# VH-VL binders against q0atu2: the designs that were tried, part 212

Target 1, 119 residues: q0atu2
Amino acid sequence: MLDKKARIRTSREYRNVFEKGKRLSGRFLIIYYVENALDNNRFGFITNKKIGMAVIRNRIKRQLRAIVREYQGQVKNKHDIVLVARAGIGKSSFEGMEKDYIAIMKKAGLFARNANKID
Below, E stands for the ipSAE of ESMFold2; O stands for the ipSAE of OpenDDE; V2 stands for 0.75 times the mean of E and O plus 0.25 times the DockQ between their complexes.

## First folded at step 11 (VH-VL)

Design e31 (framework fv_ivicentamab_arm2; at its last look DockQ between E and O 0.08; V2 from the best seeds 0.00; counts 0 for: pae O 7.8 > 2, placed apart)
Fold by OpenDDE, look of step 12:
Structure e31 (fold): chain C 119 residues (1-119), chain A 119 residues (1-119), chain B 110 residues (1-110)
Amino acid sequence: as target 1 above (119 residues)
Amino acid sequence: EVQLVESGGGLVQPGGSLRLSCAASGFTVSSWAMNWVRQAPGKGLEWVSIIYEGGYTDYASWAKGRFTISRDNSKNTLYLQMNSLRAEDTAVYYCARGSDYEPYYFDLWGQGTLVTVSS
Amino acid sequence: AYDMTQSPSTLSASVGDRVTITCQASQSIDSYLAWYQQKPGKAPKLLIHKASSLESGVPSRFKGSGSGTEFTLTISSLQPDDFATYYCQQYDSYGYPELTFGGGTKVEIK
């Protein structure tokens, strides 16, 4: 699991990201991102019922956290980033999620240009 | 039987305040995402605000700062506090329950309560 | 916010007619669209969710279709009880929504 300091936890923090942040959509993910005043990035995860049953939502969230953690060092600092799972993510592979995450983060300019999937 | 019953509507002067109530029966409001939707006379429907099961609230962009959604779990009642009312706020105000599957469409509506803002 | 445009604003039809109402989204909302029926002096009634899923108790003559930006509500054979105003509503907000309705389509008797 991500460190506490690397997580968006409060409603206010989420609201700030949604209200002030930018939004980009990928195949399986939507990201909202905004600069923060911290020295670290914080990540939030949203999986609603349209993704599937609770067990599926929890699995997806766990997978997304794993992906985020793996590539955390490649993300530009001082950002709050909320990952919203799209409906189709429940049928995607982990690799597919990872690819989509990398793609959308690059599109957002949050990843270094040389960021690639780790095989 | 499940139902919602709005109350508190009436005539108010511009700049005035009013608090609407929505009494729920047959279900627990705190277990559902609850919404306010309004309809100006002869006009369409306009979403106002939502309160989620966890208590997080959100608002239409035009409603932020003037409207506050809340609930009293002990009374199983939803509220809408309206401040700095304007003529354009004249409308029938409905409370509406968000679907259990997806809380962003509304499967249960009250009868509405009319708010008239006029000098 | 997603802009929802309904057409036509008003539709005159007779009992037995096939009626089609269109809802257009300013951007793709996948299938996250609901349809409501509202009669004068009454609250809206949910008819369809997820673009095509019929609510319990709603007659089968109502059909929702479409995805992305174009959606339709079809009444295969208009009944006297169907004269009302219909609204589409998008809910593709993914958590913290700015939910928006179409402008409505009034189906009136010809």
Scores: ipSAE 0.018, ipTM 0.668, lowest interface PAE 7.8, mean pLDDT 90
Fold by ESMFold2, look of step 12:
Structure e31 (fold): chain C 119 residues (1-119), chain A 119 residues (1-119), chain B 110 residues (1-110)
Amino acid sequence: as target 1 above (119 residues)
Amino acid sequence: EVQLVESGGGLVQPGGSLRLSCAASGFTVSSWAMNWVRQAPGKGLEWVSIIYEGGYTDYASWAKGRFTISRDNSKNTLYLQMNSLRAEDTAVYYCARGSDYEPYYFDLWGQGTLVTVSS
Amino acid sequence: AYDMTQSPSTLSASVGDRVTITCQASQSIDSYLAWYQQKPGKAPKLLIHKASSLESGVPSRFKGSGSGTEFTLTISSLQPDDFATYYCQQYDSYGYPELTFGGGTKVEIK
């Protein structure tokens, strides 16, 4: 589970990432990311209606949170990161989402630390 | 109403350069992953390059270093700059739009523009 | 990158025939395969994505099937408009894509 401090919560916070951040696209995901002035990372998730019904969108969001939690210890600190799911993610597998997340985070240069699952 | 129109093909000598254009109508090119795909006369299809939403690019291994995909958002136009051309680059070049589900299959194609590399 | 082997390279058929084209991947691509139709002098047209999902406006006589490494495109009753070349394409790529097409199958009138 992501800590309360590790969440992007407000429209202003999301807009800052979208307007000031870099964008890197993958197969199922697009990430937006920007350095923040905090001592920690924050994550946000966008799962629009094209993905499917609300039940499906909630499942996707839960799965993405689980993936982020698994790899959070490898993420360079002081970033706000928004994951935007493409419509095709609705028919993907957890493994496919995970592969895509790893690939785009490496491509963005956001993985640095070798960490255990708790971190 | 939604269409892609390539231009800029023609005859060029080996070692020469050529820039292809792909004008998009009915949609915003920067909101989609855009691709180039080529087809040598009488032969099959070969993927060349992709530019993602936000401007990140990838290339087929054989094209890397010689070809550059780019776009001009104000003109809603995709480009392929081709340098150090060889006879084997003779082909019809298509621009193609990646699906809004996933960027790696192509739901909209232009008519193609012929590039002939010959002495 | 995945090698895509498409067979046959050429197929002769009559109107009304059932036509089957196969595409084989060198490694599993799950169901991430697309089929395209191309007529002479024209751009390819997407028929099917994700192995079996028919694109809007494509006649229901076209059917895609398969998963893993073996895929088929079947035309249940060949029509005059269906004489064309057909290509499969894998898109099961992450990071640095290398999108690969099969060699094509030309469907000709007998």
Scores: ipSAE 0.604, ipTM 0.871, lowest interface PAE 1.7, mean pLDDT 91
Fold by ESMFold2-Fast, scan of step 11:
Structure e31 (fold): chain C 119 residues (1-119), chain A 119 residues (1-119), chain B 110 residues (1-110)
Amino acid sequence: as target 1 above (119 residues)
Amino acid sequence: EVQLVESGGGLVQPGGSLRLSCAASGFTVSSWAMNWVRQAPGKGLEWVSIIYEGGYTDYASWAKGRFTISRDNSKNTLYLQMNSLRAEDTAVYYCARGSDYEPYYFDLWGQGTLVTVSS
Amino acid sequence: AYDMTQSPSTLSASVGDRVTITCQASQSIDSYLAWYQQKPGKAPKLLIHKASSLESGVPSRFKGSGSGTEFTLTISSLQPDDFATYYCQQYDSYGYPELTFGGGTKVEIK
């Protein structure tokens, strides 16, 4: 689980990321990201009804939080990042989502140097 | 104030190689996604390659294995190394900056440099 | 891979005319479409992104509309500065970018 401080919680905070942030699309994920004025990174997660039923959406959200937690130490500091699951994510494996996350974070320049050595 | 200037175009024989340069001023290329787009004489636009802010790269399927996009941050310059050139590679090559919001539409273009592949 | 079909390829118009050009995607691209203007011997200029979002400094006579597979660019009252070739471009990426442009529409003076 991510610490409360590392979570985007309010509608206002999500809105700020969507309005001021950058967008980068992956195979199963889209990230929106912007620098924040805090001492830490914050993450948000969105799984909408186009993905599937609540049980599937809840599983995907839990798996994305686990992936983000595993790689949190490699993320470049002071960013608000929202992960939006795409419609096809329900057919992906955990490893597929993880690989997609790593690829988009590297493309965005959000991973610290040597991030590719994370397992 | 912000601008892109391409150079390095010219006449080359089929099977030959050529390296294009794109000098940026008024902004830092390493903080943006940078692209190459080409246009055959009298024809339409065709996307070639992208280098993302994080240094990752992607290519049009026909360009993979023959073309390599790179940048030199110390010179604030983007490059396209073109190998195994064919007559159908004859085009004006533009460097183009991906938008600040997302990298796949282009808000700044250079004037282009003409590459002619002929025997 | 998304094919982009643009029509007409050429049209003749007079100053003051309403000009409409269309762009069709082979599959839904939501609203991830940009429009560019290119004058002879010059680089393209971005006019519109996200199907309908006008770029700063672009005259309000330019309007983009559409979503899914059918898009239009309309110039409500054509000016001398608008005689150019216009291109649509899709940018709906699913990891591997497959960016494609329409074939272009040349707007010529009548």
Scores: ipSAE 0.795, ipTM 0.907, lowest interface PAE 0.8, mean pLDDT 91
ESMFold2 (binder alone), look of step 12: mean pLDDT 91; pTM 0.943

Design e32 (framework fv_ivicentamab_arm2)
Fold by ESMFold2-Fast, scan of step 11:
Parts: structure tokens; C-alpha cells; sequence
Structure e32 (fold): chain C 119 residues (1-119), chain A 119 residues (1-119), chain B 110 residues (1-110)
């Protein structure tokens, strides 16, 4: 479970990430991310009705939170990150979502120790 | 002034190799996602490859294994190494800068360099 | 891969005309579409991103609209400087390749 301090909670905080942040899309996920003025990372999660019925959306949210929690220690500090599930995510496996998350975080330079692969 | 200048194009035989350069001025290439886009004579635009700010890379499926995108931060220069060239690789090759907000649309382009693959 | 179809391939118009260029995606790309202008012998120039957001310095006569699978670029009062080839580009693709362009629309003087 993510600590309450590691969650984006207010609509104003979500709006700040969308307006000031950068966007990077993967196969099943989109992330919006911006450096914050805190000493910790915060995550937000968005699933919309295009994904499917409430049961599917709730499953996706739980699985995304579990993935984020598992890799939380690898994320560079001081970022607000919002994960937006794409319409096709309902047909993905847990492993598929996990692989997409890792790939997009690496491309964004948000995973510790992956900032530069070119010498 | 912010500019991109490509070089290294020329005539090469099928099966040959060529390395393209793209010199940036007025900004730092490592702070942006950088792309290569090509255009065959009289034809449309075709995306080739991207290098993200993190240094990770992606390629068009037809380019994988033959083309390698890279950058040299000390020279502020982007490169495209092209191997196993075919007649259908004949094109003007542009380097293009991904937007600061989102890496996948291009707000700055070089003038292009012509690569002709012919015997 | 997302197939991007532009129509028409070529159109002839006069200064002052309203011209409309259409771009169709083979599946929904939400609003993740850019429009570029290219003059002969020159690199493309970004006009619009996110389907409708004008780039700084682009004249207000250029307007992008649409979402999902159908998009349009409209030039409300064609000027001499607007005779060029226009390309749409999607940037909401799944998997690989992630970026595709339309085939282009050449706007030429009548």
C-alpha cells in the first residue's frame, strides 16, 4: 500500500502535474511527471470509463498501485507522477502492465541508476 | 539562435554503411528527446528513431538492427549510424527535436542531409 | 501500426480561399496529432500540436480540430505564403513503431 504522503490527493495537485509536467506514453500507460518541492515522491492514478466497467477499472487501479509500490524504491526522489490508464489496459496482463511501467519510467529517466546509458 | 545542422550524407552502395551527424547550437541535446525522420524523394515523412533525455532509444520496426541512434553530449551532437543500407533507404534525413512537454512531436528541424543508396 | 490517411493528396486554391485538409487515423488517437507545413527544399515546420494547439508565431488563420479518428486542418483565408505541403502526424500509437505521418496534402496555386 502507498503511504498517504506518497499519494496525489487534490484536484489542484493533479492539475499542476498536467499543466507544468511532461508527458510520456507507453502501450498501456501514460505518465505525467514534474519535480516537486517535497522530499518524497507522490503518485496519482486515473482510470476512465473507456477502460471498461467499474469492476475492471477497480482491478486496474489496484494492480497499478501494487506495481508502483513494488518499484517505489527505484524512483528518483522529488517527483509528482500521475499514471493514466489507456483504453486498452483492460485486456493486458499484470506482467504486461508491469513491463510497460518499467519501460516508461526508464525512458523518462525516473528510475535511479538509469539516467544515462550512453557514455 | 537555436539550430540543427545535419551532415554526413552522400552516395553509398547497397550493403554499405554511413554515419550521419546533427550538430545542435543554442540548446543542449541531452535536455531533449532527439529524433531522426526521413523523406524519400517526392514522398512523405517517415519516423526513424528517438533517443530520450535518459539515453534510452526506440526505432521504427524496419530500422531495428540496422540503424543506431546516439549522442555525444561533449560535442552537443546527435548521430545516426546506418548499416546494411538498401536502395529504399534513399532519402533526405532530418534530425528533429522533441517538444520539451512531450517527446513525440517536433518543434525544431534541421535542413536535412541526402543519402543516396545506389550502385 | 496506426495508418494515417490524408485527403486530398493535392488541392488547387486561390488566395483568399478557405481550404480544409482531412486526416483519418485507423484507430482512435484521442487528440495526439500534430500538423506540419513543408515548402519545397525545406524542412517541415510545426504548426499545431494536440490537434488544436497553435504553435507560437503561427498565424491565426490556421485552425486544427477533431479528436478520435477524424481531424482537420483549416486555413480560413489562404495567403501566398501558405502554398506548401501539409502533413499530419499521430503520436499516440501503441507499441512499435510509435509515430506515423499522413501521406501529405499539397496545396498549390490555381
Amino acid sequence: as target 1 above (119 residues)
Amino acid sequence: EVQLVESGGGLVQPGGSLRLSCAASGFTVSSYAMNWVRQAPGKGLEWVSIIYESGYTDYASWAKGRFTISRDNSKNTLYLQMNSLRAEDTAVYYCARGSDYEPYYFDLWGQGTLVTVSS
Amino acid sequence: AYDMTQSPSTLSASVGDRVTITCQASQSIDSYLAWYQQKPGKAPKLLIHKASSLESGVPSRFKGSGSGTEFTLTISSLQPDDFATYYCQQYDSYGYPELTFGGGTKVEIK
Scores: ipSAE 0.447, ipTM 0.842, lowest interface PAE 2.6, mean pLDDT 89

Design e33 (framework fv_ivicentamab_arm2)
Fold by ESMFold2-Fast, scan of step 11:
Structure e33 (fold): chain C 119 residues (1-119), chain A 119 residues (1-119), chain B 110 residues (1-110)
Amino acid sequence: as target 1 above (119 residues)
Amino acid sequence: EVQLVESGGGLVQPGGSLRLSCAASGFTVSSYAMNWVRQAPGKGLEWVSIIYEAGYTDYASWAKGRFTISRDNSKNTLYLQMNSLRAEDTAVYYCARGSDYEPYYFDLWGQGTLVTVSS
Amino acid sequence: AYDMTQSPSTLSASVGDRVTITCQASQSIDSYLAWYQQKPGKAPKLLIHKASSLESGVPSRFKGSGSGTEFTLTISSLQPDDFATYYCQQYDSYGYPELTFGGGTKVEIK
């Protein structure tokens, strides 16, 4: 579970990340990310209708939040990060999504060097 | 210096198979998304396939089931296995490195290797 | 896949000319477009990514602009080294990636 303070909540905040942030794509995930002026990280999650029915989109959102929470301690502080799920993610395994997340976060330089995975 | 060198091109009969290699130097292929892009003689560029840093792959719809992208991290080499070749597969095949920012635009290209499918 | 239409297919120009190449996407790709230069017998070279971000080492006479469905590559004062074929490429896919290139614009000596 991500704390309330670790969530991007308003359309204004999402807009800021999309307009000012960098984009990086993996196979199942696209991230948009920008440094914030806070003392913590905030995450947003987007699943669009191309993924499938609401039950599938809700499952994907829950799984992505679980992955983000698990690796929360490795993420460099002071960033707003939005995860956008690609249409093909509905056919991915949890492990596949997790590996994609790790790869894109490392590629973006958002994982702290030598940080530990939180269980 | 950083470079990509393709090899393995040549003449092959319709229905045949061919494996292309792309040797990287000056950087590590596992740290990038790697791509194959082709160009028929006198024609434009056409994307073929990608292998992401995490090891997942995607293909142009016409290539799926016939072509397989892979890499050997220990040899720092990218491969494209091409099966069931057709005359319309005749092209110069380039290996190309996806950008650090985004896997889908290409900041480094090899010189290409010509594949001719003819009887 | 997004259809990418590039125009003109060829253009003739002289050194010092301002050259404009247009790329149109069949649907909005935001700013996820790259431009490449290809000289005869050589591999393509990346010039611009995200519609307008110039690559390191690329001369400032090259400028990319546009967003959505219409994009432009401008060469403000054509040099001898600029006679080449130019390609746009979209990379905006929220599903299965289908990367698409424009048909190319050959910039020839007048």
Scores: ipSAE 0.008, ipTM 0.608, lowest interface PAE 8.1, mean pLDDT 86

Design e34 (framework fv_ivicentamab_arm2; at its last look DockQ between E and O 0.04; V2 from the best seeds 0.00; counts 0 for: pae O 7.4 > 2, placed apart)
Fold by ESMFold2-Fast, scan of step 11:
Structure e34 (fold): chain C 119 residues (1-119), chain A 119 residues (1-119), chain B 110 residues (1-110)
Amino acid sequence: as target 1 above (119 residues)
Amino acid sequence: EVQLVESGGGLVQPGGSLRLSCAASGFTVSSYAMNWVRQAPGKGLEWVSIIYEGDYTDYASWAKGRFTISRDNSKNTLYLQMNSLRAEDTAVYYCARGSDYEPYYFDLWGQGTLVTVSS
Amino acid sequence: AYDMTQSPSTLSASVGDRVTITCQASQSIDSYLAWYQQKPGKAPKLLIHKASSLESGVPSRFKGSGSGTEFTLTISSLQPDDFATYYCQQYDSYGYPELTFGGGTKVEIK
């Protein structure tokens, strides 16, 4: 589970990321990201009804949080990042989502060079 | 004064190699995704390659294995290494800056450099 | 890969005319489409992104519209400076970018 300090909590905070952030699309995920004025990173997660039923959306959210937590130590500090699941994500494997996340984060330049994976 | 200036174009024989350069001024190339786009004489625009902020790259399917995009941040310069050149690679090659919001549309273009592949 | 069909290939118009250029995607690209203007011997210039978002410094006579598979660029009152070739470009990526441009529309003096 991600620490509460590492979560985007309010609709206003989500709007700030969408309005001022950058966008980068992957196969199953889109990220919106912006530098923040805090001492830490914050993550938001959006799974809309186009993905499927509540059971599927809840599974996807749990899996995305697990992926984000696993790679938390590699993310450049002081960013607000919103992960938006694309409609096709419901048919992906956990490994597929993980690889897509890593690829997007690396392309965005959000993975710190020389950062170690946290276990 | 924000600009991109390409150089390195010229006449090459089929099967030859050529390296194009794109010098940026007024902004830092490492802070943007950078692209190469080409245009054959009298024809339309064709996307070639992208280098993302994180230094990862993608290529048009026909360019994979033959073309390599890179940048040198110390020289604020983008490169395109072209190998195994064919007559159909004859074109004006533009370097183009991906927008600050999203890397896949281009808000700044250089003047282009002509590459002619002929026997 | 998304195929982008642009029509017409060439149109003849007079100063003051309203001109419309159409761009069709082979599958839905939502609103991820840009429009560029290119004059002979010059690099393209970005006019519009996200189908309808006008770039700073671009005259308000240029308007983009559409979503999904059909898009239009309209010039409401053609000026001498507007005789150029116009290109649409889709940028809806699903990981591997297959960025594609339309074939171009040349706007010529009648």
Scores: ipSAE 0.796, ipTM 0.902, lowest interface PAE 0.8, mean pLDDT 91
Fold by OpenDDE, look of step 12:
Structure e34 (fold): chain C 119 residues (1-119), chain A 119 residues (1-119), chain B 110 residues (1-110)
Amino acid sequence: as target 1 above (119 residues)
Amino acid sequence: EVQLVESGGGLVQPGGSLRLSCAASGFTVSSYAMNWVRQAPGKGLEWVSIIYEGDYTDYASWAKGRFTISRDNSKNTLYLQMNSLRAEDTAVYYCARGSDYEPYYFDLWGQGTLVTVSS
Amino acid sequence: AYDMTQSPSTLSASVGDRVTITCQASQSIDSYLAWYQQKPGKAPKLLIHKASSLESGVPSRFKGSGSGTEFTLTISSLQPDDFATYYCQQYDSYGYPELTFGGGTKVEIK
């Protein structure tokens, strides 16, 4: 799991991201992101029931967290980032999900310049 | 059959407090996002608050600080604690269930309970 | 919050008429719009979600259309049971939105 300090945990924190952040849509993910005043990034994850049953939603969350963890060190610091899973994500492969994440994050300019990503 | 039944409405003085209840039957409130929506006499609908399937809550900007949404899973009941009530809070208060697919539109409504704030 | 403007506020029509209600959003909400019907002294009833998806049990004479900022609810042939107030509601948020309703459109008998 992501460190607690790397997680968005309160409604207020989520609201701040949604209200003040920017939004970008990918194939399987939508991200909301905003700068924070911390020394670290925080991530939030949203999976609605339209994605599928609880088991599926939980799987998706685990996969997203794994992806985020893998690339966490390459993301520009001081950002709150909320990942919203789109309805089609339940049918995606892990690799496809990862690719989408990378694409969106690149589009958002959230990867550090020294980031070494798999395209 | 699924239904929601609001209670707790009545006459209250300005500055007073009131707690509304919404008893659910036929489904589990903790499995849905639940909402409060109010309607002033002769006026339109106004969203008040939401409590998600988890622990997160949110409120209309005007409701923040004065209203608190909660639920008791053991009683399968939704609540709205209203404090510092004002005349403009006079309204029929509905509890409404968020959809399985998207918690932000409401597929089930109670009959409403009238709250009158007056000296 | 997104502002939702409905027009007209009041609509007089006769049974059999084609009725169109418009809902305008202050910004694009994609297709995240719901329509409700409310009769006097009753709770609202969900008619349509996702701008055009008809709820189960709702007559096919009800049709929702539109996307972005302009939406319409059409009743192809108004029935006596359709005289009521209709509300649109946006839910264009994946997180913690402030949900907003239109001001309502009262469809009354001419």
Scores: ipSAE 0.015, ipTM 0.687, lowest interface PAE 7.4, mean pLDDT 90
Fold by ESMFold2, look of step 12:
Structure e34 (fold): chain C 119 residues (1-119), chain A 119 residues (1-119), chain B 110 residues (1-110)
Amino acid sequence: as target 1 above (119 residues)
Amino acid sequence: EVQLVESGGGLVQPGGSLRLSCAASGFTVSSYAMNWVRQAPGKGLEWVSIIYEGDYTDYASWAKGRFTISRDNSKNTLYLQMNSLRAEDTAVYYCARGSDYEPYYFDLWGQGTLVTVSS
Amino acid sequence: AYDMTQSPSTLSASVGDRVTITCQASQSIDSYLAWYQQKPGKAPKLLIHKASSLESGVPSRFKGSGSGTEFTLTISSLQPDDFATYYCQQYDSYGYPELTFGGGTKVEIK
């Protein structure tokens, strides 16, 4: 479970990431990310109607939160990060989403160097 | 003053190899996605390769396996290793910096270095 | 595979003319399109990103517009410095970059 402090909650916080952050696209996900002034990371999750009905969108959000929770110890601190699900994500597996997240976060340089030795 | 300066171009035989260098000044090369773009004489622009902030790389399909992008952060320098060169690789090669927001459009270019592949 | 088609390939114009260059994508690229200017023997220069956002220091006579598959670059009053070749570039990515440029539009003195 992500702690309350690790969540992006307000529309102003989301707008800040979209307006000031960097964007990097993956196969199933897009991330937007920006440095924050906190001592911790914060995560946000967005799905739109193009990916499916509400039950599908809620499943995807839950899966993405689980992936983020699993890897949160590897993420460089002081970042606000929004994950946006792409339209094709509904046909991906959990493992496919996980691999896409890892690849994007590595390309962005958001994984801490020592955490890359987990495998 | 921010600038990129390419070097290492020249005349090379088909099947040969060449390493291009791109020295960056006025900014830290590891803080940006860095790209190579080429232009055959009298022709348009063609993207070659990218190295992301996290040191991962992507290539145009025709370049994969023959060309290798890399950088040396201690020298603030980008490289392109070109192997198995062919006549159609004759071009001016530019290094180009990804923007502050997107890795995939280029707000700073070098003046280019000419590679000529012929007998 | 995103194909970018520019038109015209060449246009002749006089100083003071309004010129318009079009760029068509083979599939929607949203607004992920950049415009570059290139003079002979020189590197390209970024003019516009995200279809319509002018780069710092680019004269206001340059205007980009469009979204989806159809984009335009307009120069409202052509200056001597504007005789050059212009390229559009798609940068919409979905896991692996397939960055493609249009074929170019050469703007020549009439």
Scores: ipSAE 0.531, ipTM 0.848, lowest interface PAE 1.9, mean pLDDT 89
ESMFold2 (binder alone), look of step 12: mean pLDDT 92; pTM 0.943

